# VHH binders against Mitochondrial Rho GTPase 3 (MIRO3), part 3

Target 1, 175 residues: Mitochondrial Rho GTPase 3 (MIRO3), of Arabidopsis thaliana (Mouse-ear cress) (q9ma88r425to599)
Amino acid sequence: RKVVQCFVFGPKNAGKSALLNQFIGRSYDDDSNNNNGSTDEHYAVNMVKEPGVISDTDKTLVLKEVRIKDDGFMLSKEALAACDVAIFIYDSSDEYSWNRAVDMLAEVATIAKDSGYVFPCLMVAAKTDLDPFPVAIQESTRVTQDIGIDAPIPISSKLGDVSNLFRKILTAAEN

## First folded at step 2 (VHH)

Design b8 (framework vhh_rezetamig_d1)
Fold by ESMFold2-Fast, scan of step 2:
Structure b8 (fold): chain B 175 residues (1-175), chain A 121 residues (1-121)
Amino acid sequence: as target 1 above (175 residues)
Amino acid sequence: QLQLQESGPGLVKPSETLSLTCTVSGGSISSGSYYWGWIRQPPGKGLEWIGHIYYSGNTYYNPSLENRVTISVDTSKNQFSLKLSSVTAADTAVYYCARDSRLWFGELSYRGQGTLVTVSS
């Protein structure tokens, strides 16, 4: 497929907005002051070049931020039909952020399974320019192995180190 | 065989803290790579994950409940407990303690029989 829809989950302050801004080189929150419950949608679109054999052609990647509701996110089963890859972003220096991102992944995976949707789920460790929370490596290794997903993908929007994530998203969508 | 049994009050007043204990028999909380935790089912609604503790001691809480929830384990008694503070009528539910080898608890998780907790004055 030439267009990949990536849904972006994560707790508040995990770096979702920074990632989307960096992906397209602009602020994507231009419409934040006109929010209403049915039309709040934040997204970023760009072309990603992926050299290699698995998926080595330019593709359009759409990053769609899933907004957090007051008591958590409530995601429509119909909305998930458009998801090709889900990423769950957490602040790598904050254990609370990690725990919430893991919870969000569990919820989304449950909804997808119940609805018959199949898409890969990836954990994304943001703000890797900061020191990790205590036992972060041990914690993330055990949890990702237990749930059967790949180790978290590190990024830093502050250092501009995010290109590896976009390539991994495209690879996951093909596999 | 593994058995999980919930115990605690059947009635809690609004604003108080709900305290439930799960007694584990036929298995050890400190052995294996299992998550031990709590799920609930409000009347007429689906199952809601509350939180769990991994055998390592790390805790994971539902974000919508995390400011009110504490899960702790007592390996010497082979028990784990739930404390849910500042309860309201919305917390009325059948509460289950559960074990799963996977992160997310659901209908296929090994559960106790459940205990009804009513929040009313």
Scores: ipSAE 0.000, ipTM 0.122, lowest interface PAE 14.6, mean pLDDT 73

Design b9 (framework vhh_rezetamig_d1)
Fold by ESMFold2-Fast, scan of step 2:
Structure b9 (fold): chain B 175 residues (1-175), chain A 120 residues (1-120)
Amino acid sequence: as target 1 above (175 residues)
Amino acid sequence: QLQLQESGPGLVKPSETLSLTCTVSGGSISSGSYYWGWIRQPPGKGLEWIGHIYYSGSTYYNPSLENRVTISVDTSKNQFSLKLSSVTAADTAVYYCAKTYSYRGAFDIRGQGTLVTVSS
């Protein structure tokens, strides 16, 4: 049984909590007042069966929300060693949300490169039930191509559509 | 009205760093979600994108130039700049500063351009 640890980055109100709540399985919230040795943490766990595999080997996906403070993420360089897939989520209706998510991706990619860590990075466009910001489709596609990652994956927690994201995580984790 | 104006030396010696500044007037870099950048046109060739910067500081560079290029923004002076290190004769071009928010990264506003010649 393989475990895939996904770290979820994104600015305030990007939809991180909504994504974790949409993730089928159990969500675990750490009580920051009762955790002497831990920060307040939010994560979701789900066991995903790979479709099309004859043996149907189960995988466990863990989505861990990375906390933010003053518009930066709160994660040590050493903690990043546990990352199998980095997810950068933004509010697709908010250009500033997009900009901050891209900044976080650039920062995480730099830390990973400097530390010798290798993991795929995925951009996630949340709140696709809302109108996108101007030039969103063309600009986001161009930027992701320029930085060498896949085009942003659209989701809507309000509409319950996260199927593409799960498929992309499984594909990225295998490659 | 919004105007962009390049400034910097017209002649740079090989191996030195080319430094150009773009001054924005009639508008503010910090107002609005726009990218500010640089493009160039070498003699007898087409336009080449160098890079651009979002007002918050996020930078995007042409992969062929990224090891030599730095673009920065100074919102207090309403300026953004280009530094291109280790120049050679191949860097001789007319350099334009520009603003973009439009489809395919097309620049809707650009300066008049400044010719930079690299020679000893």
Scores: ipSAE 0.000, ipTM 0.119, lowest interface PAE 13.0, mean pLDDT 72

Design c1 (framework vhh_7mjh_2)
Fold by ESMFold2-Fast, scan of step 2:
Structure c1 (fold): chain B 175 residues (1-175), chain A 119 residues (1-119)
Amino acid sequence: as target 1 above (175 residues)
Amino acid sequence: EVQLVESGGGLVQPGGSLRLSCAASGFTFSSYAMSWVRQAPGKGLEWIGRIYSGGSTSYNPSLKSLVTISRDNSKNTLYLQMNSLRAEDTATYYCARGKYWSGYLFDYWGQGTTVTVSS
């Protein structure tokens, strides 16, 4: 796979924009004629280089932030045909952020199943520099086991700990 | 205070149709997945289906030909449409916040509304 399309889901304030900015240091703005206020689509693109092999295993990773409107996500089921990996990011200190992210994962998984699309889904625990919400470990362990997915991947944009996430996204896309 | 109040139950003849409503208050209804669950007299709980915040639905395969779940976020109301009712559909029907995963992800339940299919 030369290009991996990763769709980024999560509730408002979960850290989606911070993750995209940290990934490449920029958001892709597709509308240069606007005051930059009418669109909320964001893309971030980077080349992932593997040591020991120059360009032979290089992959382009595209992070596409899925728009949020009125507590729901804005994405047609046809758009999911382009998804290679979906990540669901939540604020690890906020139980309601966790609940919304799980709801989004379940909804996306249901749409994918009904449409015949197959792609991995990963939970991402953001802001791990903050204290977790009460019973977070018990809840995340139970829910991920019930759904049959891996435990949430921790990241902290403030501490710069995001590299493990990108490696896991690429590994998931290869399966 | 989170409240879920079901309504619309009653006596229905076999083959009839019925629509149940669940009025939600005390939380941002549009942000939560909602489920319907029923319990027949002397039996355990049976999950009927769920509707996600974005409107997608998922049903118990045993029941999906009989029911349709919908929601109206502007009215904070969840609906269960039931068609071709049979005596075995006699049960107390509950509205619940959350999804039915194998671990029971419901944190709030309504008081229930009773549907009796007879005659």
Scores: ipSAE 0.006, ipTM 0.307, lowest interface PAE 9.4, mean pLDDT 74

Design c10 (framework vhh_7mjh_2)
Fold by ESMFold2-Fast, scan of step 2:
Structure c10 (fold): chain B 175 residues (1-175), chain A 120 residues (1-120)
Amino acid sequence: as target 1 above (175 residues)
Amino acid sequence: EVQLVESGGGLVQPGGSLRLSCAASGFTFSSYAMSWVRQAPGKGLEWIGRIYYSGSTSYNPSLKSLVTISRDNSKNTLYLQMNSLRAEDTATYYCARSEITMVRGVFDYWGQGTTVTVSS
């Protein structure tokens, strides 16, 4: 597809805003689309060219942060119709953050199933510069395998981490 | 240790309403999805519904119009509101913690159950 809509979910302080800012920072062509006027919604846009093909196969990735209210998170069934890839981000140093991200994934999967929507889900481990406790790494890998999704994708301030996420999104969108 | 304690069961008249509670302890209640499951005498387990961290709910289609699940994270308590009770709703009702998974029927901890009898 020419445009890939990615919805970004995660508990407060998981790194959603940092991910979107990092994504924008890699796309100088999209600085004008970075909306700093609203506190309600946050999104970032970047264009990606598939390796080995000509420019008319370029794809646009849109990362949209899903709004979370103080005591919970709400998503309309109609809004989910626009989702091509769902991203669930968590703080890799915080077991509570991990548990909530998994809960959000289960909730979104249930809404999608009820509505007949199908899209891939990706887990993103943020703040990997922090030292996570050993048990959390083992558990997160096992849980994603049991659910049938890819192992969590680490993200940091390095460009390589964002490139890996881009590649995963494009691969998931192809299926 | 994880503990789930159901309460609120008892004898109810046909057509009546009843609210069950489940008190959770030993884990971060607000981080987990919670479910209600029932078992009528001589029958298998029947899943009633689930409530996620966010408060979103998913119900057994056969029961959707008769029940409402809610939670109070500040009190570590899960609720099941039942209306228009029938003799067929006579069962032991269990509170269960949903395993960290997308599979709706997977549970890692259960309560002891509370019995609801619908009869005059």
Scores: ipSAE 0.005, ipTM 0.190, lowest interface PAE 11.8, mean pLDDT 70

Design c11 (framework vhh_7mjh_2)
Fold by ESMFold2-Fast, scan of step 2:
Formats: C-alpha cells, structure tokens, sequence
Structure c11 (fold): chain B 175 residues (1-175), chain A 121 residues (1-121)
C-alpha cells in the first residue's frame, strides 16, 4: 500500500484541527503518538479505501498539520522533503483566512522550487456550512485558475462532507 | 489586447497623499480581482493589496493603515489611495490582474507599465 504524506497549511481558525480530528475518527487513531521530535506538528493517519475492478486498493494517508506562529508557518525547509501533497485550508466565510492561505501557498511553492522539491498544491474551502462571502468565493476560483491549480475543494467538517478531499489528495499524489 | 495603464505618479512631499489610477482594457474588468504591487529601485516586488470584483479588499498588513484600494467598474478603473507617504514608499507602482501568479510562479500574468512615485523634499 502506498503511503501519502499530506502537509496541511492554513491560518488559525481555518479548520485544520477539525479536519484532522474528523479524519482520525474513522478507523485509526495515531494522534496520540508520544514522539518528542514531533512537538511542532499535529498529525493524523488513516487508510482510504478505493475499490477497484481487480481488487480493493487501500492507501495510507498521513495528514500533518503545520503549526502557525504569528502570521507564518513553523516548518523547516528540510521537512518539506517529505511532502507528497500540500493543502491550504481557509475559512470560506473569512476574507482574511483566504488571503493568508494564498500567501502561504505562494511561500511554500517558492521554498519548494528553491529546494528542488516537486509536489501538488490544493486549496481547501472549509466551513462551507456557513454563509460564504460570495465575492470571495467567486474570486477564489479565478485566483486558483490564474495560479494554475484546481479550484478550491469545498468541505464541511460539521456536516461530515470531507471524503471528496481525501480522494483528491490521493489522486494528486499519483500524478 | 489586454492592457493595464497606470497613472498619477510623481513627486510628493513626506507626509503627503497621492492617488494612483489604473485603466483596464481588453477584458471584462468587472469580473476580475485586481492588485497593486510596487518595486523600489534595486529591490524586489512588494504586494500592496487586492480588490475583489464586488469591492471587498485585502491588504499587506504592513501597509493596511496607509493605503486604500477601490475600483469603478463603470470606468474600468482601479485606484490606490496612499496617505502619510514616507521616503521608503518611493517605488514604481504596478497594477496587475491576479496577484497570486506573481508569487507562486514568479511570473507576470497581466501587468501595467508602472507609474513612478518619488517621496522627497
């Protein structure tokens, strides 16, 4: 089974912790790992079932929440070497959250390019159960097209609508 | 065909105010988010802020108290109001469509030619 490491970026209150907590609530709970070297990272591990014609294919997905300090993220350049997919989560009802998530994507993409690392980046629109700011939602689609990445993936941890995101992460990692 | 033309730059005294304009043509201006970016002589690009199609704004936190971005969709024009100007605000100011391309790919999407602002006594 393939192991995919997904780094989770986003400003404070964007829904990162809620997503990780919901993800580990399915089958595996590896969040209680007592490793002193991971104090700056919150992580969740689970298997994603993908039924196939020949056989069921289960893939292991690791979500690593990147900690935020002030307005920046706490992650070394060397740590990005382990990244297979980066996701950037924002609160779809909050313009500042969107702005910060896009800026984090730009920063991570720059570090990756300077370091020779290659991995896909995905925007994630969280809290879609709340009333979104319509102009921000429309502009987010155009901005992602301008960057050359897929449109933001909508999720709601409150409504349990998160499975489409995990599938898209695994698909992105394969390409 | 797509074109952005900045205007309104010039010499201004420290503490003064200035309003820049950006005239857009060749695309549906009202449908696009627009940004202001500046470049001081010999330095890199610095993002100032953006305005979404409906008028909501987002700013560089370091500049938020000093600038206001607005737009007039009926005139296909973007504005940057600057107050309390300092010597360090001396730069060439550019309007751009889609600011994220500047950072993510280090590439220009659609940019104007720029207008120069010099803050000096």
Amino acid sequence: as target 1 above (175 residues)
Amino acid sequence: EVQLVESGGGLVQPGGSLRLSCAASGFTFSSHAMSWVRQAPGKGLEWIGRIYSGGSTSYNPSLKSLVTISRDNSKNTLYLQMNSLRAEDTATYYCARGYTKVWYESAFDIWGQGTTVTVSS
Scores: ipSAE 0.000, ipTM 0.179, lowest interface PAE 12.0, mean pLDDT 72

Design c12 (framework vhh_7mjh_2)
Fold by ESMFold2-Fast, scan of step 2:
Structure c12 (fold): chain B 175 residues (1-175), chain A 119 residues (1-119)
Amino acid sequence: as target 1 above (175 residues)
Amino acid sequence: EVQLVESGGGLVQPGGSLRLSCAASGFTFSSYDMSWVRQAPGKGLEWIGRIYPSGSTSYNPSLKSLVTISRDNSKNTLYLQMNSLRAEDTATYYCAKYRSPLWAYFDYWGQGTTVTVSS
């Protein structure tokens, strides 16, 4: 497939906007108050901002942020038909953020199973420049093993360490 | 049809303990977040805490040391353990089901069970 659709889930303030801005090559601080950002329509595409040295990956990665509506509308099974990979991002310093992200994964996985859709689900630990919440490693290890998914992928938008995540998303979509 | 039925309320002495139960039916209980909420006479609603499908909990910081929320997914039952009860804990206690993990509000509530703390 030429285009990989990655759905981005996560609770408020988990770092979804920071991740999308980092993906398109903008700094964390630059986008904090920009209402005319490049993430129009809740999408970010893989942008080659600096010409030259980018690898033989002949695929376009699209990150689509899934937003919670004010009326609490449930995600439809039809919406998941377009999903190639789902990521669930949480603030690694906030236990509430972790619990919400796990629950979102459980709901999305249930809808996918009930609908016959199969796509990989990845947990993403954001803000790893901050101290983790108490027992974070124990909690994440137990939960990911119980669900049968890989351990959370750490990122920090402030430290610019997000390239490994994009590679893992593309690899997961190929399986 | 979703049904939530609270029980275990009643009269309790100051400093005492009480355990409330909520029997759930009409939905896959093990898949949903559940909450306890209370309302004292003439006051607004006060959120007590949330329990996730996994059994992990999140509490109102003002109440965290006084309460424990738990669930038994095999029995479709939610529990609220309350310790060191004070007169200000006198309220109607409601069991509530969260609509979705993607949104932090309730789609179903029980009828409530009353707790009176009096000497």
Scores: ipSAE 0.000, ipTM 0.111, lowest interface PAE 17.6, mean pLDDT 71

Design c13 (framework vhh_7mjh_2)
Fold by ESMFold2-Fast, scan of step 2:
Order: sequence, then C-alpha cells, then structure tokens
Structure c13 (fold): chain B 175 residues (1-175), chain A 118 residues (1-118)
Amino acid sequence: as target 1 above (175 residues)
Amino acid sequence: EVQLVESGGGLVQPGGSLRLSCAASGFTFSNYWMSWVRQAPGKGLEWIGRIYSGGSTSYNPSLKSLVTISRDNSKNTLYLQMNSLRAEDTATYYCTTEGYRGYSLDYWGQGTTVTVSS
C-alpha cells in the first residue's frame, strides 16, 4: 500500500490540530504540493521509508482532519470509502473528551458496518504530559477491550513524541 | 429528577405502522445515547436499538428492517418508527438512557403498550 488515508476524528480541543501541525512530511510534486497541511483542507502528509529496504517500499501517510459541527462530525457515508485507518483522538486529562471520542468511534463503526466498509480504528490519547482523568487507565482498558480494538496510543505534542502512533498506523493499514 | 415519558402506543392492525415518542427531561438529552427496549407479555426484555448523541443508529439485527430510531435534540424527544407490525410485536415499549459508552441502561420510562391484533 503506497498511500494510507487516515481520517482523524475527535472532539474540539482534543489535539487534532496539534497532531497535524506536528506531522512532518515530504511534498509530492512542485505542482501538487501538500506538506504539513493545505490551505484548502486541513491535512498533513508524511512519507515513511522502511529501514533497510528498497525505495519502492516508501509509503505516504495522509492525515485528514474530519470537521466537527454541533458536537457531531460532518462526513458522508461515501467519504468513508476512502478511509484506510480511522483515528479517534482525545485529551487524556479530560473525561468528557474521552467519552465523546468513544461516541464518535461507535458512530463511525456503525456507519462503516451499514455501508460495508472495513478499516481499523485507533484510539489516540493526546496531552499525556498532563495528569490523566480519574480511573482513565482502567476505563480506557475496559472500553477498548469491550469494543475489540487496541489500547489507546499515547502522544504528547508538547513532548514532540508521535513516532509510536505513526508506526501503529502503518501496522494497522497493512493487510 | 430525570424523567422519560413514552407515548404513542395503542391498538394496531397487522401490517400497520406506528410511531412512538419519548419525552426527556432533567438531564442534557443531547449528550446521551438513547435506546428502545421492549417486553412482550410473559417474556424477557428485548433490545431494539440505540441512537448515539450524534444521530447515528445501531439496531438489533432481527429488527433492523422493521424499525427506525431518530431524535430531535431541540425538543428533547426520542422516536421509534415501526412498520409492518406483526402479532409478535405486541409488547410494552420503553425508552432508556445509556451511559456515554453504552455500558448501562441507566434511566427508564414508564413504558407505552402496543397491541397488534391477530
């Protein structure tokens, strides 16, 4: 898979913009250049090369922020056909942010099932430099196990560490 | 003071349609996942489906083609549209709240009874 389309969901202030702004990528071509976001659409691009292998194994990750309206998200069933990996980001210090991100995951999973689409879903715990909300570890472990997805992937834009997330995206996208 | 009040039940002929309503008060309705469940005479509870805070729905596969759940957050009201009703749909219908993550059915209404003649 040469290009991996990642849709980024999450409530307001969950860290979506910070994640995309932190994403470092390479331009495709001079004429069709989209690196670290677009003025027309908010997204970030990163090209990843597997260590020790030929250049034809290079992959391009595209992180596209899904817009929020009135606590919901604006995305058609047809648009989900382009999704290779769905990312649900939340503020790890805010229980409401966690609850809303879980709601969004459930909503997206329902739409995907109804439309016959299959793609991995990843939970991302942002702002891990802050103290987690009470019982956050127990709660997130229980919920992700019940839903059947991997435990939340921690990131911190303040600490600049998102490498684990990108590795997990590549792994999830491979069939 | 959470209160859920179901309405719209009654006698219906086989093959008919019916729309149930659930009026919610005492909590921020728009933030809650809502569900419909039913109980036929002498039987256990059967989950019908849920509607998420954003409006997406999830249904019991056995009932998916028969029912539609919707909500109007401006009116704090939940709806259940039922079509092609059969005798086995005779039951008391309840609306309930789910926690944000769907782990529990926290609050229940009084129920409204639907009787399908046949």
Scores: ipSAE 0.012, ipTM 0.233, lowest interface PAE 8.8, mean pLDDT 73

Design c2 (framework vhh_7mjh_2)
Fold by ESMFold2-Fast, scan of step 2:
Formats: sequence, C-alpha cells, structure tokens
Structure c2 (fold): chain B 175 residues (1-175), chain A 119 residues (1-119)
Amino acid sequence: as target 1 above (175 residues)
Amino acid sequence: EVQLVESGGGLVQPGGSLRLSCAASGFTVSSNYMSWVRQAPGKGLEWIGRIYSGGSTSYNPSLKSLVTISRDNSKNTLYLQMNSLRAEDTATYYCARELRYFGWSMDVWGQGTTVTVSS
C-alpha cells in the first residue's frame, strides 16, 4: 500500500474544515472536540477505494490541514519534506480568498524549489454553487501560466465532487 | 505617497561584507512580497531574491550562499546582507514591491543604491 501525504492550505472560511470533516466521515463541525489547545494542524486519514477501479492495490490518502499564524503564513522547509501533494482551497465566490490561496501556493512552491523538494500543487475551487467573483477566468488563466499549474479543481456540496477531488489528488501524486 | 528608498551602498574591498537597507513608506512591507534586484553597468536586471509576506525567503541559486534577505516589521524596512563581495558584484541595487495579482511583476521600485567592489 502506498501512503499519500496531502497538505491542505487555504484562507479562513475557504471550506477546509468542511472538506476535512467530509473526508473523515463527519458532517457536524460544532460537535467535534478535535483540537484541545492546539492551533497548528489537524489530520485526517482515509483509505481511498474507487468503485470499478482496476488497480490491484488500495491507496491511503492522508489530509493534513496547515493553519496560518496570526501574523501571516509561516511554514518551515523541514515541514515540507513529508509532502507528496499540496492543495490550496479557496472560496470561488470571494476574490480575497482566491488572492490569499494563490499567495500561499506561491510561497509553498518557492520553499519547495529552494529545498529541492518536488511535489504537485493543485488549486481547489470550493463553493462552486455560488456565483464566481468578477474576472475569475482571467485570473485563473494568468496564474496557471505564471506558476505552471493546472486549472482549479471545482468542488461543491455534492458527494461526487469530493470523490472526484480525491481521485485527482492521487493521480497528481503518481505523476 | 507610496515609495521605497535604498541606502547603505558605497565602496567596499573584495572579500568584504555590506548590508543594504530599504525603507518603505505609504504601505507595509510585511503585507507584500518584496524583492531585491541589481543591475551591473551596461547589463540587464538580475533578480537576487525575495521575502514573502509570511517571512520566508527565496534566492537566485547563483547568489544563495552569498546573500541574506531580512526585514524589520517595526521599522517597515527591508535588508540585504551581502558577504564575500567580488568585483562582479559591482552594481546598482534596487528593492521592489511585487504586484501579486498578475504574475508577480514589480509595481514599485526604489531609486537604487550603488555598490562598488574595488581595491
């Protein structure tokens, strides 16, 4: 079995907690006593097994939420050594959320490059059932060309979108 | 008024060290990506490195072992520490603010400070 370490970044209210709770099988955020005194990180682990796949080995996907500090985003190069794939989640209806997620991706990608680490970086557009912010297509095109990433992966509250995201994460990690 | 002012340049002997300062006004350096770039006489611009809003740094691989970028948020000032200076490091040094929304191009530049490495 292969284990894939997926680091989850994103600004406040981007949908990180909702995604993490869906991944670990929870639906009730307020009922969870998951972080008694710690603000640095949260973890979830699940075994991804797709109906109808022809793969001979199941994969374990670990989502590790990375929290930002009050004075800004700060991440050590040592922390990135364990990263197999990084995702950057944003609220697709909020231009500020997009800008912050892009800043995080640029910083993480540069630290990785400086340290000799190679892992894929993926943008995740959450809340795609809401209206997109103005010039969203223009911004996505610009960032894709400048950073060399794929177009953002859309997710909504639909179960199928979350399953599709997990497949794309595993596919990126295998390349 | 948004502006950047570099200082600390001058004449230095080969093998010497020098620290450049860049004072910002009209905006906060800790809220922006900030870069150092240089231009040797008759040459194009060469990117030296950047400091991210979160405090992490990234450098031109050709210069990484020779330079360090830092900032003092309380003074709203950016620094470039240079060690083991060589004649080929003679250049005008600029600090610049990166435009974050369209490909990280520079939108605010300082006037530059000149470093001359000579015996």
Scores: ipSAE 0.000, ipTM 0.185, lowest interface PAE 12.3, mean pLDDT 72

Design c3 (framework vhh_7mjh_2)
Fold by ESMFold2-Fast, scan of step 2:
Structure c3 (fold): chain B 175 residues (1-175), chain A 121 residues (1-121)
Amino acid sequence: as target 1 above (175 residues)
Amino acid sequence: EVQLVESGGGLVQPGGSLRLSCAASGFTFSNYAMSWVRQAPGKGLEWIGRIYTSGSTSYNPSLKSLVTISRDNSKNTLYLQMNSLRAEDTATYYCAKSVYTYSSGWTVDYWGQGTTVTVSS
């Protein structure tokens, strides 16, 4: 598939907007101009060339922020039919952020399974330039193993280190 | 060592109410979803419901109007409130630590010993 639709979930202040801003900064796309000025939709679009492949296999990644209101998702279960990869981002320095992201993943995975939708889920540890919360490594390793997903992918918008995440998205979308 | 200890079972009259408790230890309780499951004499296991780490709940549709699941993370305790009890609610009630895997969905990796509820006149 030439277009990969990624839904970005995460609690307030987890770094969703920072991730989308970093993603936009890697292309000439302006989501404000392309979005007709909509205040309800936040997304970033970038064309990513898969490492080691020629230009005719290039993929377009779309990162769409899923809005949070009163700790609930602003997303219908029918909208999940469009999801190719679900991203759950948390603040690696905040235990509450981690707990909320795990809750969101469990809820989304349950809806997907009940609806017959299949898409990979990725945990993203944001703000890795900050100190992690106590026992974060032990607990995140345990939980992701129990859920059957890859260990959390570290990123830092402050340090500009998001390339590993984009590589992982492309790999997950092809599995 | 993971431990789950249920309590609060006993004899109750039809139409009565009962609250079960489950004390958890040996793991970070607040990081896991928890479930209640029951087994009536001579019957199979029946799922009652699950509470996520956020406090959101999911119930067996046939039981949703009769039960409420809650948790107190500060006390590492899970609760099951039951109302309008009927003779058919007589069962052993288990609390369970819940895990999700992509291959099997929601499963249980640890069970309590159970507490027995008998509804009789």
Scores: ipSAE 0.006, ipTM 0.235, lowest interface PAE 9.6, mean pLDDT 73

Design c4 (framework vhh_7mjh_2)
Fold by ESMFold2-Fast, scan of step 2:
Structure c4 (fold): chain B 175 residues (1-175), chain A 119 residues (1-119)
Amino acid sequence: as target 1 above (175 residues)
Amino acid sequence: EVQLVESGGGLVQPGGSLRLSCAASGFTFSSYWMSWVRQAPGKGLEWIGRIYSGGSTSYNPSLKSLVTISRDNSKNTLYLQMNSLRAEDTATYYCARDRYSYGHPFDYWGQGTTVTVSS
């Protein structure tokens, strides 16, 4: 079976945990090497079928939450070896959340380039039911164009938005 | 050749305002993100803020209430407006072309312009 490893990045309270909890299937925490219970990884796994695609092979989508401190980036280049697609989730109502997600994308893209890894990066706008910050929509589109990636994908609490996101992740990973 | 030249620095009284300019040449200015960075005497570099090609901005949270970054793409010029200046704002101010790179986000820097806040 084809396995797609999707790394999930984003600042605190951006909606990463909510997205993983809404993922159809089961999730599990990676083993902790420290009794403080802090791990840099949280996993959610599901098998996803593309609508309208006639295939004998189900795709397995793995969402791996990467936990990074807001004031520092400690991701090793070895950690990106398994990445097939990276998503960067931000709270669309919070300017700081947007700025930090953009910074995370830049750092990940730089490490990938320096390591010879190539994978698509997608921005995900969470909590679209809330009031956006004053410059959010048009400027987020301009910034993603400046970086050379697709415009942010909006999601809300509705299941349809999450299913659409998963479809876009699988499509990006195959291109 | 890529060149960035800051101007507008000088002596300012506490509580005053000052506008710095950065004249860019040798590249398509409108296509690049630009940042302002400062260095106080004897201290490290402090990032002030960034302006994206479309005109949106992001700021150092400790400074965003005191500064405004803007650009005029028709004049290839970057601006830093500073208000309510205090002695702690005494520093050399640099403009930098922003490349979005881990550990080395700026590929070209200006020479700097010095701002001294004293009575």
Scores: ipSAE 0.013, ipTM 0.203, lowest interface PAE 8.1, mean pLDDT 73

Design c5 (framework vhh_7mjh_2)
Fold by ESMFold2-Fast, scan of step 2:
Structure c5 (fold): chain B 175 residues (1-175), chain A 118 residues (1-118)
Amino acid sequence: as target 1 above (175 residues)
Amino acid sequence: EVQLVESGGGLVQPGGSLRLSCAASGFTFSDYAMSWVRQAPGKGLEWIGRIYTSGSTSYNPSLKSLVTISRDNSKNTLYLQMNSLRAEDTATYYCARTRLGYYGMDVWGQGTTVTVSS
């Protein structure tokens, strides 16, 4: 039993609110323009366990959407000290969404390094039910190798496919 | 139709200071991290530093004490302040729109030349 604090970064329309809704078991809503984290802070809490494993390995995951305002994210240096896993989500069909998510990861990594904080960073490719932007595979492979992190984790909140992401979060938090 | 234009280069005496500017147009400047890169005559590219969308900065450790990068999103302009210039700082200076790291740049300016000579 452990609580894992996951901070969710990403540009507007990357799918942050859809991910949080999916995490707590809500259905995807195409009419929802929820921009959780742009006006206030939002979070989702759930207990996650691996299939076929006993309850003493259950973990409580807290997905906290980081608020975005005027060019950047709104998060204090002190708040970042509580981060166990940082998630950077982007719209896999939108190159500008990818660029901004990578930019946010670079900034968070710099702050963590300067502050002596250590936590894993994960890139999340959302809306994989849509066609990827041109050269997406080549770009994501190059950038994640340059940073020294794993390749982006694909999800689709519209299709309800987020199981792989939760498994990878748990693995990252353990290592 | 995206464009970056550097300015402010010229002849400077050793020990002097210089401020370079980079004017961005054709894209939402505030959505991108920006980098400065230089190339000395007959040498390869050397990354100077990056400024993220939040305004935080990251520098090449060998240059950190000599340079400061800043931006003004209201003017779509990037700046590089250089102090204590030496002959080795003679180079063409480029601004670039960037994603992450040395090779994550997708738009480059045409460069502005800085010559440090007595």
Scores: ipSAE 0.000, ipTM 0.237, lowest interface PAE 11.3, mean pLDDT 73

Design c6 (framework vhh_7mjh_2)
Fold by ESMFold2-Fast, scan of step 2:
Structure c6 (fold): chain B 175 residues (1-175), chain A 118 residues (1-118)
Amino acid sequence: as target 1 above (175 residues)
Amino acid sequence: EVQLVESGGGLVQPGGSLRLSCAASGFTVSSNYMSWVRQAPGKGLEWIGRIYSGGSTSYNPSLKSLVTISRDNSKNTLYLQMNSLRAEDTATYYCAKWGEDYGSFDYWGQGTTVTVSS
């Protein structure tokens, strides 16, 4: 059994909280011995079975939401060393959400390259129950293909359709 | 070998317009994804928009009515047209080339500063 650390990036309102809540529910570290009490971390943890795999091969998947500050993110080089898979979630109905998520991927990939870290990056198209922004399918597929990453993975927290994402995260971590 | 050189910044009156240029050398802009990004004093980076290798564009919705990205393939130059400038548009403006893998920016320009003040 292995623990897979998945870092979750994305702009405000992209669906990060909804995804973490659906995974199994959010849990935060309530450290009553912490002298500050101001550095709570939020995680969602589950044991995920891969399709067609015997239950004794279950892995532990940890989704860690990356802190958003002033419509950006703050992340140290040291923190990235723990990343097994990075996902970049965007609201599929919002062109700005897509563009900001792609820019976050570029920022994280640059930090990883500068630090000598290698981990897979996945784009996640959230809120697929909504109408996509104009040219979304054409643009998002072309951009991911041209920059050498997998096509965006569609999910809908509202419709409960998130299981395909977890399978793809585990597959990416193995490659 | 690869260089990006922004120009066209300066002092502009509120309500004015300005065109920024980004001259590229060592690669072809029409074969790459190019972005404009800005940073206002004391604030983080804000994405403005991009032009894809095929010529289509996408923009930050909060800026879409105020900006246009274009290129001149014969001059290997990227442009950012800005209209109806406001004090909040005061920032250093950068052009950036997308990298080959993982969506990284592999080259940035040095930036050009736009100050909107009366």
Scores: ipSAE 0.000, ipTM 0.127, lowest interface PAE 15.9, mean pLDDT 70

